# VHH binders against Probable flap endonuclease 1 homolog: the designs that were tried, part 29

Target 1, 350 residues: Probable flap endonuclease 1 homolog, of Danio rerio (Zebrafish) (Brachydanio rerio) (b0uxl7)
Amino acid sequence: MGITKLAHLIHFDAPASMRSKEIGDYSGKIIALDTSIVVNQFRSALPGHLKLSPLAGLFYRTLAFLEHDIKPVFVLDGKPPHQKRAVLEKRAQSTGWSSSQSPNTGSAFNQECLRLLHLMGVPCIKAPGEAEALCAHLAKIGTVNAVASEDMDTLAFGGTVLLRQLNAKRDSEITEYSLPKLLEALQLKYEEFVDLCILLGCDYCDKIGGLGPSRALKLIKEHHTIEGVMEHVNRKTHPIPLNWQYKDARKLFFETPKIDDPVLAWSEPDEEGLVQFLCKEKPLKEERVRGRMKKFREMLLKRRKQREVNMQMGQTRQSRLEDFFPATRKRRAESAAVKESSGRKQFKIK
Short names: E, the ipSAE of ESMFold2; O, the ipSAE of OpenDDE; V2, 0.75 times the mean of E and O plus 0.25 times the DockQ between their complexes.

## First folded at step 16 (VHH; framework vhh_4orz_3)

Design w4 (from v2 with Y98W; at its last look DockQ between E and O 0.65; V2 from the best seeds 0.00; counts 0 for: pae E 2.1 > 2)
Fold by OpenDDE, look of step 16:
Structure w4 (fold): chain B 350 residues (1-350), chain A 118 residues (1-118)
Amino acid sequence: as target 1 above (350 residues)
Amino acid sequence: EVQLVESGGGLVQAGGSLRLFCAASGFTFSDYEMAWLRQAPGKRREWVALIYWSDDTDYADSVKDRFTISRDNAKNTVSLQMNSLKPEDTAIYFCARWEYEEGDWDHWGQGTQVTVSS
């Protein structure tokens, strides 16, 4: 999903834009997440017909983020753009998931996600369209520090920081992508980068046949636009799609999601509400939910204690540093008043 | 440490029956959904049957109405009754635990070989 082979291109042509990170590096950070990505991670592990609720996964994942002092902002998908219809149909065919999830089931699930996230005290925003576009926008404007997604189109949407493989596992290596560094490394403007992404392949339109990543990059560097590229590609070796909707795709990447100013607030989870929802209304075992909540609280307490200790140590270090850097007492230059004792030798003139 | 130990596999003729067992230890067994997975030679591991903590069950279409998964929480065991076995059922069968924290099957045993002869 997302931009085809962009990760590969970045790895080879712009490695400076990538960093390996740990989940601990994002303590105190606000991270936007496409809820569908999180949920789909759980769905992919299970046959679609299983009653294992992806809500449970969302519950556990959210707690894990909070335990790492990450402030998650979940974004829900809105209405997909018509340009994505073809991709969605293909996916539906490949996964055997009959697109027959009635638009109503998707909506119902989204409401359940909203309810869950509300009970967990985590902000959730419904995007007008693609969640990734909104996530990217939130990062671009600085409302969030990063976007956690597996979809590389986050970068195409202008997301300044993309985190891949943020799965709240202690041993998981997170790959952080920086859009500014990427653009610098590739020596592209953002507009050129978007056109590159379209040439690589996106969810919104076809791509030029046979055009590999390296060649696409070279062509964009040379010709700056898809239009320019089209003028210079050999149409026999690189067939241009009929009725190629690259302009519509481009427009989608540049479009700013229209949302009201989001109020991002985090609160303590409502355990009783969670039990009611996940265990009474959904088929999760109460002992597991409560057990997990207990663990969550214990971890928060542990973190708090550790912070207190660290603050005490830091204060001791700062006090020690102050001890080590004695305030250079301005030596009051004692102005030695040289009392010129003018010994007036009274020459007695006899 | 979480341990799952599968047993009960063997050679059986087509149309025959086998019962697989899995002994679980190292966790609160009654809190977990358990499954049987199988892996045939040269194929990917596939899900076969699932039993929820509530004793509800799900089956892959390929084994539906032929296989029955059950659990005994007092003994920390999961069983798979396999009836009307087919050569296509030949595989290593694994008992697996579902972990929501991981979003995956987080533990399975060494498996038990089931061979169905034509």
Scores: ipSAE 0.763, ipTM 0.912, lowest interface PAE 0.7, mean pLDDT 88
Fold by ESMFold2, look of step 16:
Structure w4 (fold): chain B 350 residues (1-350), chain A 118 residues (1-118)
Amino acid sequence: as target 1 above (350 residues)
Amino acid sequence: EVQLVESGGGLVQAGGSLRLFCAASGFTFSDYEMAWLRQAPGKRREWVALIYWSDDTDYADSVKDRFTISRDNAKNTVSLQMNSLKPEDTAIYFCARWEYEEGDWDHWGQGTQVTVSS
């Protein structure tokens, strides 16, 4: 679902907030990923009840990210908020049918993802609610550099950088969205942008009838809030939903996810544990997994040796500054004493 | 170079049988999941049957109990025995290889036409 037509609005009204990128542009970056990106690709290609587990896809894609020097943080959905559950229930009642669901989508599957990513030495966090909200929060507070997701809700939750189509495919075109540039291009405050997103349509409440993206943007620019918009629309042509829960939707977008400070650390994958899990308990062939792990270790060693050569030959002042400034802040915040002014919201990165 | 070459298609009367073959080369065949997919005119390509490296199998509901997928790792072949054929089975049938890193079928051949007359 997501915020309907937001990508369309950005494309036409704020194209300067979008950039085309390549996976190599994210070398050295910490990226929060909504795990559903990988899972949904596998489910789209095959029914999820088959033995071709999305876990295998997650394994291989995670190795590819690590080979590109990306520090991934995977986030799993918790329970959807009641506002979204109400909308989903209303839609299910309208159709009179329920969709089939793969055994790879329940709480047992989340436990398998956690086990896999633990064995791979990669952080995996179960969000208290929607993964997008936690991913956006982590980007907003600077714990991660970007969020990888297909869900435009990330921007409405305050995610400062959204990456769509982040995968390891050679021909992939990654689209980077910048929330600060988006707000600048639209000439909106974040709070006004959230109300715009609600007017465009979201998963947490109904919307005013008959409003397209251009009209909604114009109304928010003129009137600043949903309340102001309601005072100035013709209610015959733009009917207001009965008991419209837009304030609850707004609350969800503004809410800080309630979660303990995550421990973010990346370590060498446990190959023997991975073989036990993926090959002995799951249907992957051991020779393929071990061959892929060998390739991974060789690529990591090559990267380490190249960095040692680069350090011996020196670095540019600009490159040196960028490398040390962000890393020094993160390592100081994670490994040193907690800053009193920042409270308890620090995250350990190493 | 990875190659998959399908054969065995043809015209058959409803209720009849056909056996399709897929010859594979250019990769370690025994390591891969293999499948048969099909595409009827004007329709999306759909999977039909899957065989795992372990010889376990899965089938689409529409062909279950009528089709049997098998593999011969010594000959690098995948076969599809198709019994009790229906006009709805008319399609081009493709042999395909699953690739987890792509999250998709990454190789298939030209396909072989199966036509089931009423």
Scores: ipSAE 0.449, ipTM 0.762, lowest interface PAE 2.1, mean pLDDT 82
ESMFold2 (binder alone), look of step 16: mean pLDDT 83; pTM 0.829

Design w5 (from u3 with S30D; at its last look DockQ between E and O 0.75; V2 from the best seeds 0.00; counts 0 for: pae E 2.7 > 2)
Fold by OpenDDE, look of step 17:
Structure w5 (fold): chain B 350 residues (1-350), chain A 118 residues (1-118)
Amino acid sequence: as target 1 above (350 residues)
Amino acid sequence: EVQLVESGGGLVQAGGSLRLFCAASGFTFDNYEMAWLRQAPGKRREWVALIYWSDDTDYADSVKDRFTISRDNAKNTVSLQMNSLKPEDTAIYFCARYEYEEGDWDHWGQGTQVTVSS
């Protein structure tokens, strides 16, 4: 879910805002992730009644990021806004997950995710509300370099860089979206872009009926606001929802998440803690977890060695270049101190 | 290279029984959950049965109490005993490996045809 047909609109009307990238391009980068999105990727492939824990998926995915020298920051959902209730209920109905999963089960699972991520030595932040909103905010203020998400609402929340299809697969093409380039390409202000997103369809309110992406963009360019658009749309062909909550949706997109300054720190994973949690408390096989951790350590060592070799080669090249191009010592111009010999001729006035 | 080879399929009458076999190679078999999947003509592939590394089992509702999945770690094999077969069970059956890193079935064989006549 997210902004309906925004990806399509961007592809056709603002292709310059998109870039194809590889996972290697993000080496050394700090990337914010909505934990729910990552976990849901592992839930969707299997029937819900299977005991295959999505925590295992989170474990493996996190290691894969670290192996690529990505610094992940996981964000957990807080209390969803009441405007999203209808969407959440619909999702629960479609996935057969009875809404009867007690608010307590979601909280328990979030605690398990927190514990896992702590043991893995990666930072995890609980959002006051929507995780995507916080991820976007972190990117906007420069705390993280990008947000990895499949939800396009990251851009509506003001996330400066969105990465789609970051799944740590070697052959997977990542699509990078730049919000600044998008705004430039569309010739919209951020406020206008948010209104466009609402017109396209978001999780927080209804949309004008029959209004396609191209027409929505045109109308926003001409009238600049949803209010302006409402004054100029044919209400017979484009019915406006009764009690349309577009202002509340707009407010949600502009709202800054209230969090304390996050301390982002990465540490070595606690293998024994991971084995205790994933294998003793959860049903993962110990040999598999330890085997994967071994592989992880080996990959880190390999990378370290390669960096050392590259540094040595770089130093040798720099020393050779310095040997060939002796820094022309700019001759310090000796400022000739002109000794003004003030010859005080004492004219003896007779 | 990971290989899965299914066998044991055939033609059987409704109410009959069949046992499928899968031979696995190229990976540490006892570390993986194994499953049987099936695909009927014109339908999507569906999950049928799963066996965990702990020998716990799960079944689709459509085959529950009729099918039994088992494994032999010493031989790197997984089996599916199918009893009380119905025409609706007609499909190509695949042995599949679950990979947590992928969050999906990452390998399966060529499959074996099961046909149940009315």
Scores: ipSAE 0.794, ipTM 0.927, lowest interface PAE 0.6, mean pLDDT 88
Fold by ESMFold2, look of step 16:
Structure w5 (fold): chain B 350 residues (1-350), chain A 118 residues (1-118)
Amino acid sequence: as target 1 above (350 residues)
Amino acid sequence: EVQLVESGGGLVQAGGSLRLFCAASGFTFDNYEMAWLRQAPGKRREWVALIYWSDDTDYADSVKDRFTISRDNAKNTVSLQMNSLKPEDTAIYFCARYEYEEGDWDHWGQGTQVTVSS
């Protein structure tokens, strides 16, 4: 789940930390995605072959990201932390026995996502715990430029840039949140911000009753910690949970995921492998998959040709301005010669 | 432009039969999963029968063994044969197309009314 009312607080108390963006603004960027958030957009209650909808959706969404020159890194959940399981159990008891809020369908589905994304040539990493925590960590250490998620927890885990509504639809209104600008606007240290998030409500412990975002922010700014807030809150108006596990929640947000910094690489999708997996082993229509792959290749070719035109126009202007530098003219001539020599295929066996 | 046009609805007594038709145009019909959905008065729209591009089928429990969905790729049509009709089958019936890239139904028709009297 997410941190209750955090988006509301940011909108009113730190609007400078938010920006409206378009998908084209992320061309060339490395973006970590919590796979469950993407897949849940395609969940289907329909029977039979339509149970493929989450996996097929991941395939189509990934192609769309690649067409926009986004370098995606997909992260799969590991085992949920003890703190979250306790809250989910209490919520299930309150909602009823049949209620389910599982973010993923299971371990077998995770393996299918791994296989799919491997065939698509994009990195997919299984987190030791929450995918969101690993995504935030990768942004924090600079391995990725941003995290795409609907979960505001990303900011509490220390994720430096959160993108909401990154779904590659033309009418998608992407909202970018900057943690550094948020902390600056609120005048909070990261540790104080984490305590604020716990007061607002999170998936890892109960919260103080009846405490609104404005009051919680004021109390953290004045008293700096949950401990300080507890000393100064009216406990009749704002009852404090018995055996409140806020320290466990705080520890979870501060914990560094136990994983080495990954080496990330993107390669061409394996169309024949995708057809084998999605169409031969699973009942997706081969004509649909091959047609989509053809469109993908055509869009990448258009992008490559446009980049060649941009480079040629710039190189031509440069050579006209720099004619007094024979090395520059010679380098441009060597570039043109490479283009001419690349017009002939060589027959090689690997 | 994708179009789905339903027909064949009407008034029938309990125990009777009706056959619904859906004419599809504006897309490569053979590549798509198709369905009949229905919406009874005061209730939410529900799926009734599915037919996949492969001609495999699935049915809601409430209509199993009474309804038969079929498709004719040469004519771009989907049909629903409804037998042993009950008053509970009274609804507007919609023909729908499933789109994996959307993860949802992306097109349906205006619907055809089926009324089953006791």
Scores: ipSAE 0.624, ipTM 0.853, lowest interface PAE 1.2, mean pLDDT 83
ESMFold2 (binder alone), look of step 16: mean pLDDT 82; pTM 0.824
OpenDDE, look of step 16: ipSAE 0.770; ipTM 0.917
ESMFold2, look of step 17: ipSAE 0.378; ipTM 0.723
ESMFold2 (binder alone), look of step 17: mean pLDDT 82; pTM 0.821

Design w6 (from t2 with W53S Y98S Y100S; at its last look DockQ between E and O 0.01; V2 from the best seeds 0.00; counts 0 for: pae E 14.3 > 2, placed apart)
Fold by ESMFold2, look of step 16:
Structure w6 (fold): chain B 350 residues (1-350), chain A 118 residues (1-118)
Amino acid sequence: as target 1 above (350 residues)
Amino acid sequence: EVQLVESGGGLVQAGGSLRLFCAASGFTFSNYEMAWLRQAPGKRREWVALIYSSDDTDYADSVKDRFTISRDNAKNTVSLQMNSLKPEDTAIYFCARSESEEGDWDYWGQGTQVTVSS
C-alpha cells in the first residue's frame, strides 16, 4: 500500500514537482524497482495455464527495460517491519480475513526471482526490510537515478526521484516526481513532509480522524510537527488514535537501511541458463524464449549502431569547441544517449 | 485512436461453421498480440484463442481442434474460424489487443453475437 492522499495533494498543491515522461527519456539511467510491485502487475483474464506468470512477466519486462537502455536494479522485500505487521493485523482483525494470501510473494518465489535476474545479468538485492525503503535510500545516496514504484511512500522514505507507471506498455504515461521540487513547492523541510505523510495515512500507524489533505498540509505548515498539530486540532472533530504509534512510523521513514552501498554490474543474459530455468523447469515454450532472446540481441545491435552514429555526431560538435578555444585543453564529450523510438508515445490527460 | 471492430457473427446450426473477423486500426498491428474472448449468457467472460506477434497460437481447451485463429498483418485483421459449433459456443465474441510479451488486454471491441441453434 502507501501514502493514500499524497498523489492528490501533489497534483493540486505542487504540480511543478511532477512531469510526464516517456520510457526513452530514461536511456542510460539506473532505476531501482520494488520487485513485488512489478510482478503483481501480471494478472489477466486468461486461464491459469495460459496466464503470464509473475516470473515470466518479470523476464519480459526486464528485457524491455534493457532494450530501452535502462539499467534496472530489482529489490526484494525482507521481513516486514513490526510497525506494518501491527497495523495490518489490526485491520485484519477488524475485517475477519487473513492478511497473508499471495503465493507469489513468499521466500521460495523470492529465490526464483533472484535466480531469474542473476541469469539475466541484472542486479537483484534483498532488502533488510521494506524494498521501498532500500530503493529510496539508493536514490538518496546517488547509487541509482530513480525509483520505479506505484507506491508514493518512496517519497516519504527520502527517494529523490519517483517514477510511476514505468512499464513497457505503449499507452502508459510515466509520471516523474521530484522530492526536492516537491519540498520547495510545499515550502516544507523533509522532516515536516514525513509528518505530513503520516497525517495523510500510511501503513505504519493509524491517522487522526476526519483530517483531509488540505487541512493536514495547513496544520503542518503552521505547526511543523505532528506534536504541534495534536495540540491545535479540535479533538471532537479530529479524534486522535489511542496509543498512537506515529513516532514508530516516523522512525521507520528516517531509518537508514542497514546494508552496505552495493556494487552494481550488468552483464549479458545467459540464454542457455534461461532456457533451462524457464522452459525445462518452468512451463515457458523454448522456441518463444529463444525467439525473444534473438529479438533482444537484434535490438541491442541496433542500439550499438545508433550509438556509433551519435558518437560521431558528438565528436564532430566537440571538435568545433576546440576551434573556438584553440589554447584550451580538450574536454570529454558527454555521451549521447541511444533510444528505442518504437516504444515512444505522446502522453494523454488521465 | 485505437479501434477494434468485430464482424461475422450470426445464427448457425449446431455442427456448422462460422468465421469471425476483427478489423484493427490506430496502431501498428503486427507488433501486438491479438485474442478472441467470449461471454455466454449468465457467464463470465472467457478467452478462446490467442495469436502472438510471432504468429504462434494458443487455444482454450473447450475449442481446441475446432477453432483456428489467424491474422493478416497486411490487412490489419484477425479472424477466428469456428468449426463443429455447439450450442455451448453461443456467446458474444470480443476481439482484444495486448502489448507483446506482457499479456494484459488493453483494448477490445463491442463484440459480435454468435448463436448456435439446436
Scores: ipSAE 0.000, ipTM 0.281, lowest interface PAE 14.3, mean pLDDT 78
Fold by OpenDDE, look of step 16:
Structure w6 (fold): chain B 350 residues (1-350), chain A 118 residues (1-118)
Amino acid sequence: as target 1 above (350 residues)
Amino acid sequence: EVQLVESGGGLVQAGGSLRLFCAASGFTFSNYEMAWLRQAPGKRREWVALIYSSDDTDYADSVKDRFTISRDNAKNTVSLQMNSLKPEDTAIYFCARSESEEGDWDYWGQGTQVTVSS
C-alpha cells in the first residue's frame, strides 16, 4: 500500500518526475527488490490452475530478470516496526490469514528464499527492519540503480529511483519515478516531502482527516511541517488523530538502516542444486525446472552472440556478458586521511 | 450569494441506503473543494467525505467503503451515496464548501436529517 494517493499527486502535480520505460531499458542495471513484494505478487495474481508456489514464482521471476540482463538484489524483511502493527493486523483480517502465523513460519520461508536465491547466484540481503527502507537506502547511496516496488513509500524512504510494474513481461510498461525530479517539481525539500507523505497517509500512523492530496500539498508548501499544518487546520472539520504518532513515522522514514557494506555478487545458477531443492525437497516437477533452465541458458547464449555481432559492427553496446556477473566491489573510497604527520620537531632548547 | 441546499434525507432502516444531494449556486462550483459534514445530537460536527475531483476523494474512517461522494460540475451538484447505514450514522448532514486552502469550510447549507432506525 505505501503512501496513499501519492502516485495520483505525482501524476497531476509532478508529471516531469515520471517516465514510461521498457524492461529492456534496464539492461545492465542493478535493481533492489523487496522479496516479500515479489512473492506476494504470485500469491494473488495467478488463477487457481496456475498457482505457482511462492518459491516457484520467485525462481521464474528471477530468471526473467537475468534474461533481461538485470542484476537483481533481493532484500528480505527483518523485524517489522511496531508502527506498522495496525496495518499488518488489518491486512491479516482482510486476507483471512490468521495473524497466528507463528513468527517461526516467516523465518522458515525467509530461509527458503535465501537458499533459493543463493542457488540462483543472486545476492540477497536481510534488512534489520523494513526491506523497502533498505532498498531505498541502497538506491540513495548508489549501491543499486533503482528500486522495483509497487509501494510508493520507497520514495518517502529516500529512494532516488522507483520502478513500478517491473514484472519481467516484455510488453509491460514500467513507470520510473525520480525522487530528485519530484522534489524539484513540487518545490519541496525532502523533509517536507516526508511530511507530505505522512499527511497523505502511510502505513505507520494515522492521518488528518479531510485533507486531500492537493490541499495537503498546498499546506505543506505554506507551512513546511506537519506541526505548522496542525496550527492552521480547522480542528472541528479536520480532526487530528488522538495520540497521533506522526513523529514516530517521520523518524522511521529518516532512519538509516544499519547494515554492513553489502558485497553484491552474481554467479551462474546451480541447476543441480535447484533441482535438489525445488524438485526433491519441494514438489516442483524436475522437467519444468530443467526445461526453464535450458531456456535460460539458450537465451544467454543468444544474447552473447548478438553482443558479439554488435561489437563487430562497431555498435559498442556497453553491457558485456562478462559484466553480467561482476562482483560490484564497492570502491572503498579510501579516504586518504593524509595523516599530515606534521613532525613538529620539538627543538629541545637546551 | 453563495447558496448550498441539501436534500435526500429521511428515515431508513439499518442496512439500508440513502442518497443525499446538494445544489450549489452563487460561485464557480468547479473551483472549490466540496464536502459532506454531519452533526449528531449532542455531538460536534464532523467531516464525512470530501471531493475536489473524481480522483481526489477522502472519507472518514467511520464511513469508508460505505459512503461515496461524487460531483457534477455541469449541474453544480455534489452527492453522497450512503450504503449499509447504521444507527450511528443518524445526524443532520450538511453540504460544505472550502474556500480556504488551509482546510476550512466557509459555507454550508441548512442540512438534511438522516435517521437510521435499528
Scores: ipSAE 0.054, ipTM 0.627, lowest interface PAE 3.0, mean pLDDT 84
ESMFold2 (binder alone), look of step 16: mean pLDDT 82; pTM 0.822

## First folded at step 17 (VHH; framework vhh_4orz_3)

Design x1 (from w1 with S30D; at its last look DockQ between E and O 0.42; V2 from the best seeds 0.59)
Fold by OpenDDE, look of step 17:
Formats: sequence, structure tokens, C-alpha cells
Structure x1 (fold): chain B 350 residues (1-350), chain A 118 residues (1-118)
Amino acid sequence: as target 1 above (350 residues)
Amino acid sequence: EVQLVESGGGLVQAGGSLRLFCAASGFTFDNYEMAWLRQAPGKRREWVALIYWSDDTDYADSVKDRFTISRDNAKNTVSLQMNSLKPEDTAIYFCARYEWEEGDWDHWGQGTQVTVSS
């Protein structure tokens, strides 16, 4: 899923674009999340026929982010591009999940996710198309600080910061990718990087046969475009797909999602609303939900108290430093207005 | 500390029955979904049966209608009744807790060996 072997290429050819981080490093940060990725993490842990609602996972994961003072922005998938249909069908066949979740942008499940996230007091945006594309866009324009995803397509879509392995697991190491640093390290323009991603393999079109990551990178550096690469590859050893839709894929990566200006607001979770939804309408245990909410509130209070203490200590240090280093009031140089008394001596010429 | 202790494993002939037990401690047992997992030699660990906090149950297709998972919240125990055992059921069986915050089985015991002879 995503850009084939891009992570491997980055690790080998552009390690300077990667950083190891902890979840605590993202305190106070706004992070965009593809809701489908978060939900799929919980689906993959259990057989698909189990009645365990991924909504429970979404609930717990969201609280974990908030407890770390992360401001999550969830993005929901819209209508997938027709170019991705083949990949989606193949995935449906492999997972046994009947593709019968009609890509209807209005799946009952998406509505449930929206309702849950609303009750949790976190912003949720519906993308016109791919959620990843919108997440990347939000990061690119600075509306969010980073995108949390396992899909490397985020970088191809122009997401400036990608966080992998951002999960609620205590000991999980987060890998941060910087697109600007990546482009610098690879010595590529963004347009060239997108073409590289297409050559590596993406969800939107076929790829040149037998073309590995190292060779793809070399060719893009030499020829700058897929068109240039096509002119120089040996077609016997590297067959070009018939009716190769690489231009359509390229267009998708460059396309700006059309959304209204999102109002990003975070509020306190509605516990009673959550209990009604998760416990009365869904099969979650009320005691567990309320217990988790209690823990959440306690953690927030603890954090608030700690901030207050730190502010008081900081103020005491600043006041002490100001007491020790009296701001030398720069003496305003009194510009002496030299009153040039122009004595008009009227020489009476007799 | 969360503890899960499996018992009841042994040698049984094909077509025979065995009942496994798991004793849980160190957490609010009735708030968690519990499962049995198994690992055969040279194979990956696989899910066998799950019991929800509501006492609903799910089973892997390979054990459906042969195995029954149950729980006793008063005793903090989960059981697996295994009937019509087959040589293919030979494995180490683990009792496991599912944790939504982790999105995975976060605790399991040392396991109990089940061997089904032909």
C-alpha cells in the first residue's frame, strides 16, 4: 500500500530526512490523521468476522493522543479516484472483506466515526477524495504540524512532515520524515520526487517492470521526468506498461483538494453522549467507558497543575533575573536643539 | 501486575476431550475481552476463541462447533472446552487479554501444552 519501497529508498539514500522521536515530542502539535488508517489498525489485529467495533479502538486512540496534549484532526475518505479501483478490489479479495462497503462516501461506518469524533470534541473533516491527500495538503499549508500515517503516499502528496508508528503503545518509536530534507538529500525537486514515486510504484497506475529503487532514483536524477526516463530505458529489460496511466497518477498527486476553510476546534468530550452512543447503541461496557473517561480527566488535571507550578517557578526565576540585571535604560540622548539664533544684522548701507 | 495462568493441558487421543482453564489477576477481569490463542510447532500463533464482556463468543473456523469458550467473572477465570480433538489441534494454548488501547493482545500466560495423538 502506498509507494512501493519508498521507505527503503529513504533509509538507504536519504537517512538525514528521518528522525527517531517519542510521542512526548509532539505535545501541543496539531496532527492530521487518516481515519481509515487508524481504524484499519484495529481491524487487522482481529479476524474480520469479529463483532468488535473499530469505534472502540478509535475512542481509546483519540483519548491517548489528547492525553499527550496532541491535537488530532481526523480526515475521512471521500470518493476514491477511479484509478485506485483496481487496488481496492485486490485488497478486498485478500482481506476477505467484501468490497461491499460501497465506496459510498456516506458509509454508515463513516457516519458513526463522525459522530464519535464529534462527541469526543475533536475536529473531523471529510475529504473530497483520498483522505491522505487532504492530510498532506493541510500539512503543506501549515494548518497542521504533521500527518500521522503508515502510508508513504503522504510524502508524494506533498505532506511536509510524516509520522510513522504514532500509536498509543508506550514504547513505540516514532519515525518522523521531513519532505524538505528528503528533497534536499536526494537532490530532487518535488516534481521529480513525484515521478520517482510513480516509478517505484503507486496505487494509481502500473510501473515499469524490473526497475528497482536505486535505478529509478538514478534515472530520475539523470533525466528529471518519467518521459525522459522512458526514452532511455531498455524496453526489453524494463518493459513499459501498455497504456501506462502515469500522467493521471501524476495529476492526482498534484491536485489540491477542494475544501472549505476548515474550522479546527477542540472541546471537552461529551461523556454522556459517548455512553449513549458506545454503550447503549453499541456493545461497549459503560463501566469501562466511564472509567477511561475518569482517567482521562485526572490526567488532564495533573498536567494543568504541573503547568501552573512550572509557570510560577519560571516567573520567580524571571523576576530574580530582572532583579539582578536591571535593564540598563538606554539614556535617551537629549538631542540638544541648537537654537541657531540667525541674528539678521540689517547692515544699513549709507 | 497482570497475570494469566493457563492449566488443563495434556495428552489426549484423537476424538477425545480436554478442558483448559485460565486464572486471571491484577486487573478488572469483567471489563475485558478474553481469548484463547494457540501456537503449533513451526507455525504462527493463531486466534482460536474469543469471549466478550457480554458473554458473546466467536470462534475460528477450524474449531467452530468443537470448542466452547466460557468465563466466570466471580472467579476471574476463562475456560476452553475442547471436544472432538484432532491431531491438528496439537499446540501450546495461551490465554490472552485484549487491550483496546494497545490494539492487540497485551498479556498472555506461559501457555499449556495440548497434544492430540492419532
Scores: ipSAE 0.714, ipTM 0.897, lowest interface PAE 0.8, mean pLDDT 88
Fold by ESMFold2, look of step 17:
Structure x1 (fold): chain B 350 residues (1-350), chain A 118 residues (1-118)
Amino acid sequence: as target 1 above (350 residues)
Amino acid sequence: EVQLVESGGGLVQAGGSLRLFCAASGFTFDNYEMAWLRQAPGKRREWVALIYWSDDTDYADSVKDRFTISRDNAKNTVSLQMNSLKPEDTAIYFCARYEWEEGDWDHWGQGTQVTVSS
C-alpha cells in the first residue's frame, strides 16, 4: 500500500477524512488512474494467449468506467527513482507477494496499453517518474477531480482526493479519502504529514526502528520534523538507519513532476481498430469483443434516455433557480480572470 | 446458470491412462477458453492444460507430451486424455472456464479425483 499502516492510522485517528461511496457518485467526474494498479488486478502467470489478461482487463475496466459516466485519465509509470529502486531490490531478495505483481508491466506492455487506450478514445499519459506522483499533481492543480489507486502514498504526494476500490464491481465499496480533511483532523501541515509518512514507512527509504503509528504521530505533532524527532528519541530503542536517506524521500514527495498540464479529450472508441488490435493481431474472439461493444453502445443510449427523462420530470425547478440567480463561476480563486464566451448570466460550456 | 461437471477420475497404476470429461452448460461454450486444473494435497491449484476457442492448446511443462486436451463444441464437452501417468499426477482435477473480463477462472466444476499408485 505504499505507506505502512497509514490506512490504519486514518481509520482510528482521522475517520472524518474518509467516506464510503458508490460508483454512481462519480458520474461526470474526471479521475486519474495509476494504470499499474488496474492491470495488476489481472494476473497472467498463465501461458499463451492468457498472458493478455492485463491488457484485456484494461479494455473491459475502461468500458465499465465510461458506462458509469466517469472520464478516466490513465497514467503510466516512467523510470522509478533511484530511492525506490534500492528499496525494491532489498524487498525482492526478501521475497514477498511476487505472485501479485504483473509480469506484463515492461516497456513493450506500456506501448500496448497506450495503443489500446488511444483506440478507446481515452487519455493515457506517461509520467516522467512515478505515476502516483503525477496523478496526485493533477488532482492538486484541479485538472482531475480525484485519483483512483490502492496506493496510500497518493496522499503523501499531495493528492487531494484518493479513491480506493474503484473497480466497477457491483458489490465494491469505494473509500474516498480527503487530504484537506485528513490534515485538519490530524492537526498537521502537509509538510509534517509527509514526514509522518516517512516515519511510518515508505518505498523510498528505511525507517526508524520500533516506532508505531501512535508514537510517530505524537512525535511529529510535538517536534514537527524528522530532524526534531531524531533529536528526541532513545537511539537504543529506536535505532536510526545509517546514512538515512529521508531527505531524498521528502524531496520526492514535494517534487512537482516535470510535465506540462495536459489537454485532455475523450472520444468514441474505435471499434474497428479495437477488433484489428485485439482480435486480428491478438487472439481474442471477435464475436466477444463486438458483443461487448454493442452492450456498451446500448448502455450509453440507455443513459442518454434516462437523463432526458430525469430532466423532464425532476430537475427543472432546481435549474430554474440557478438560472434566475446565476453566479459567476471560476475554476479557482474569485479574483482570477477567466476567458469565457459569456460573463453575465450563464456558464460557458466547452 | 453456468455448470461444469467433471467425470472419469479413478485409481490407476503408474504408467496407465485415464480420460477425464467435462460437460458444460448455461453459456455459449464455443466462445470460451476452457482448462483443466489440478490440486494435490496441501498445494495450490495449478493449471494443467488449456484449450482456446480456436482449438489452440497449451500444456504445463510437467504434462507436456503425456496429456491431450480437446473440445467438442457440438456436445459442449472438454476432455483430458492422460497417458503415462505418474504418482505426481495424483490430484483432484477441475474443469474451469476463463473469463477475460474478470481475468481469472470464473466457474469451476466440483472436481474428480485421480489417484496414481506406484
Scores: ipSAE 0.564, ipTM 0.818, lowest interface PAE 1.5, mean pLDDT 83
ESMFold2 (binder alone), look of step 17: mean pLDDT 82; pTM 0.821

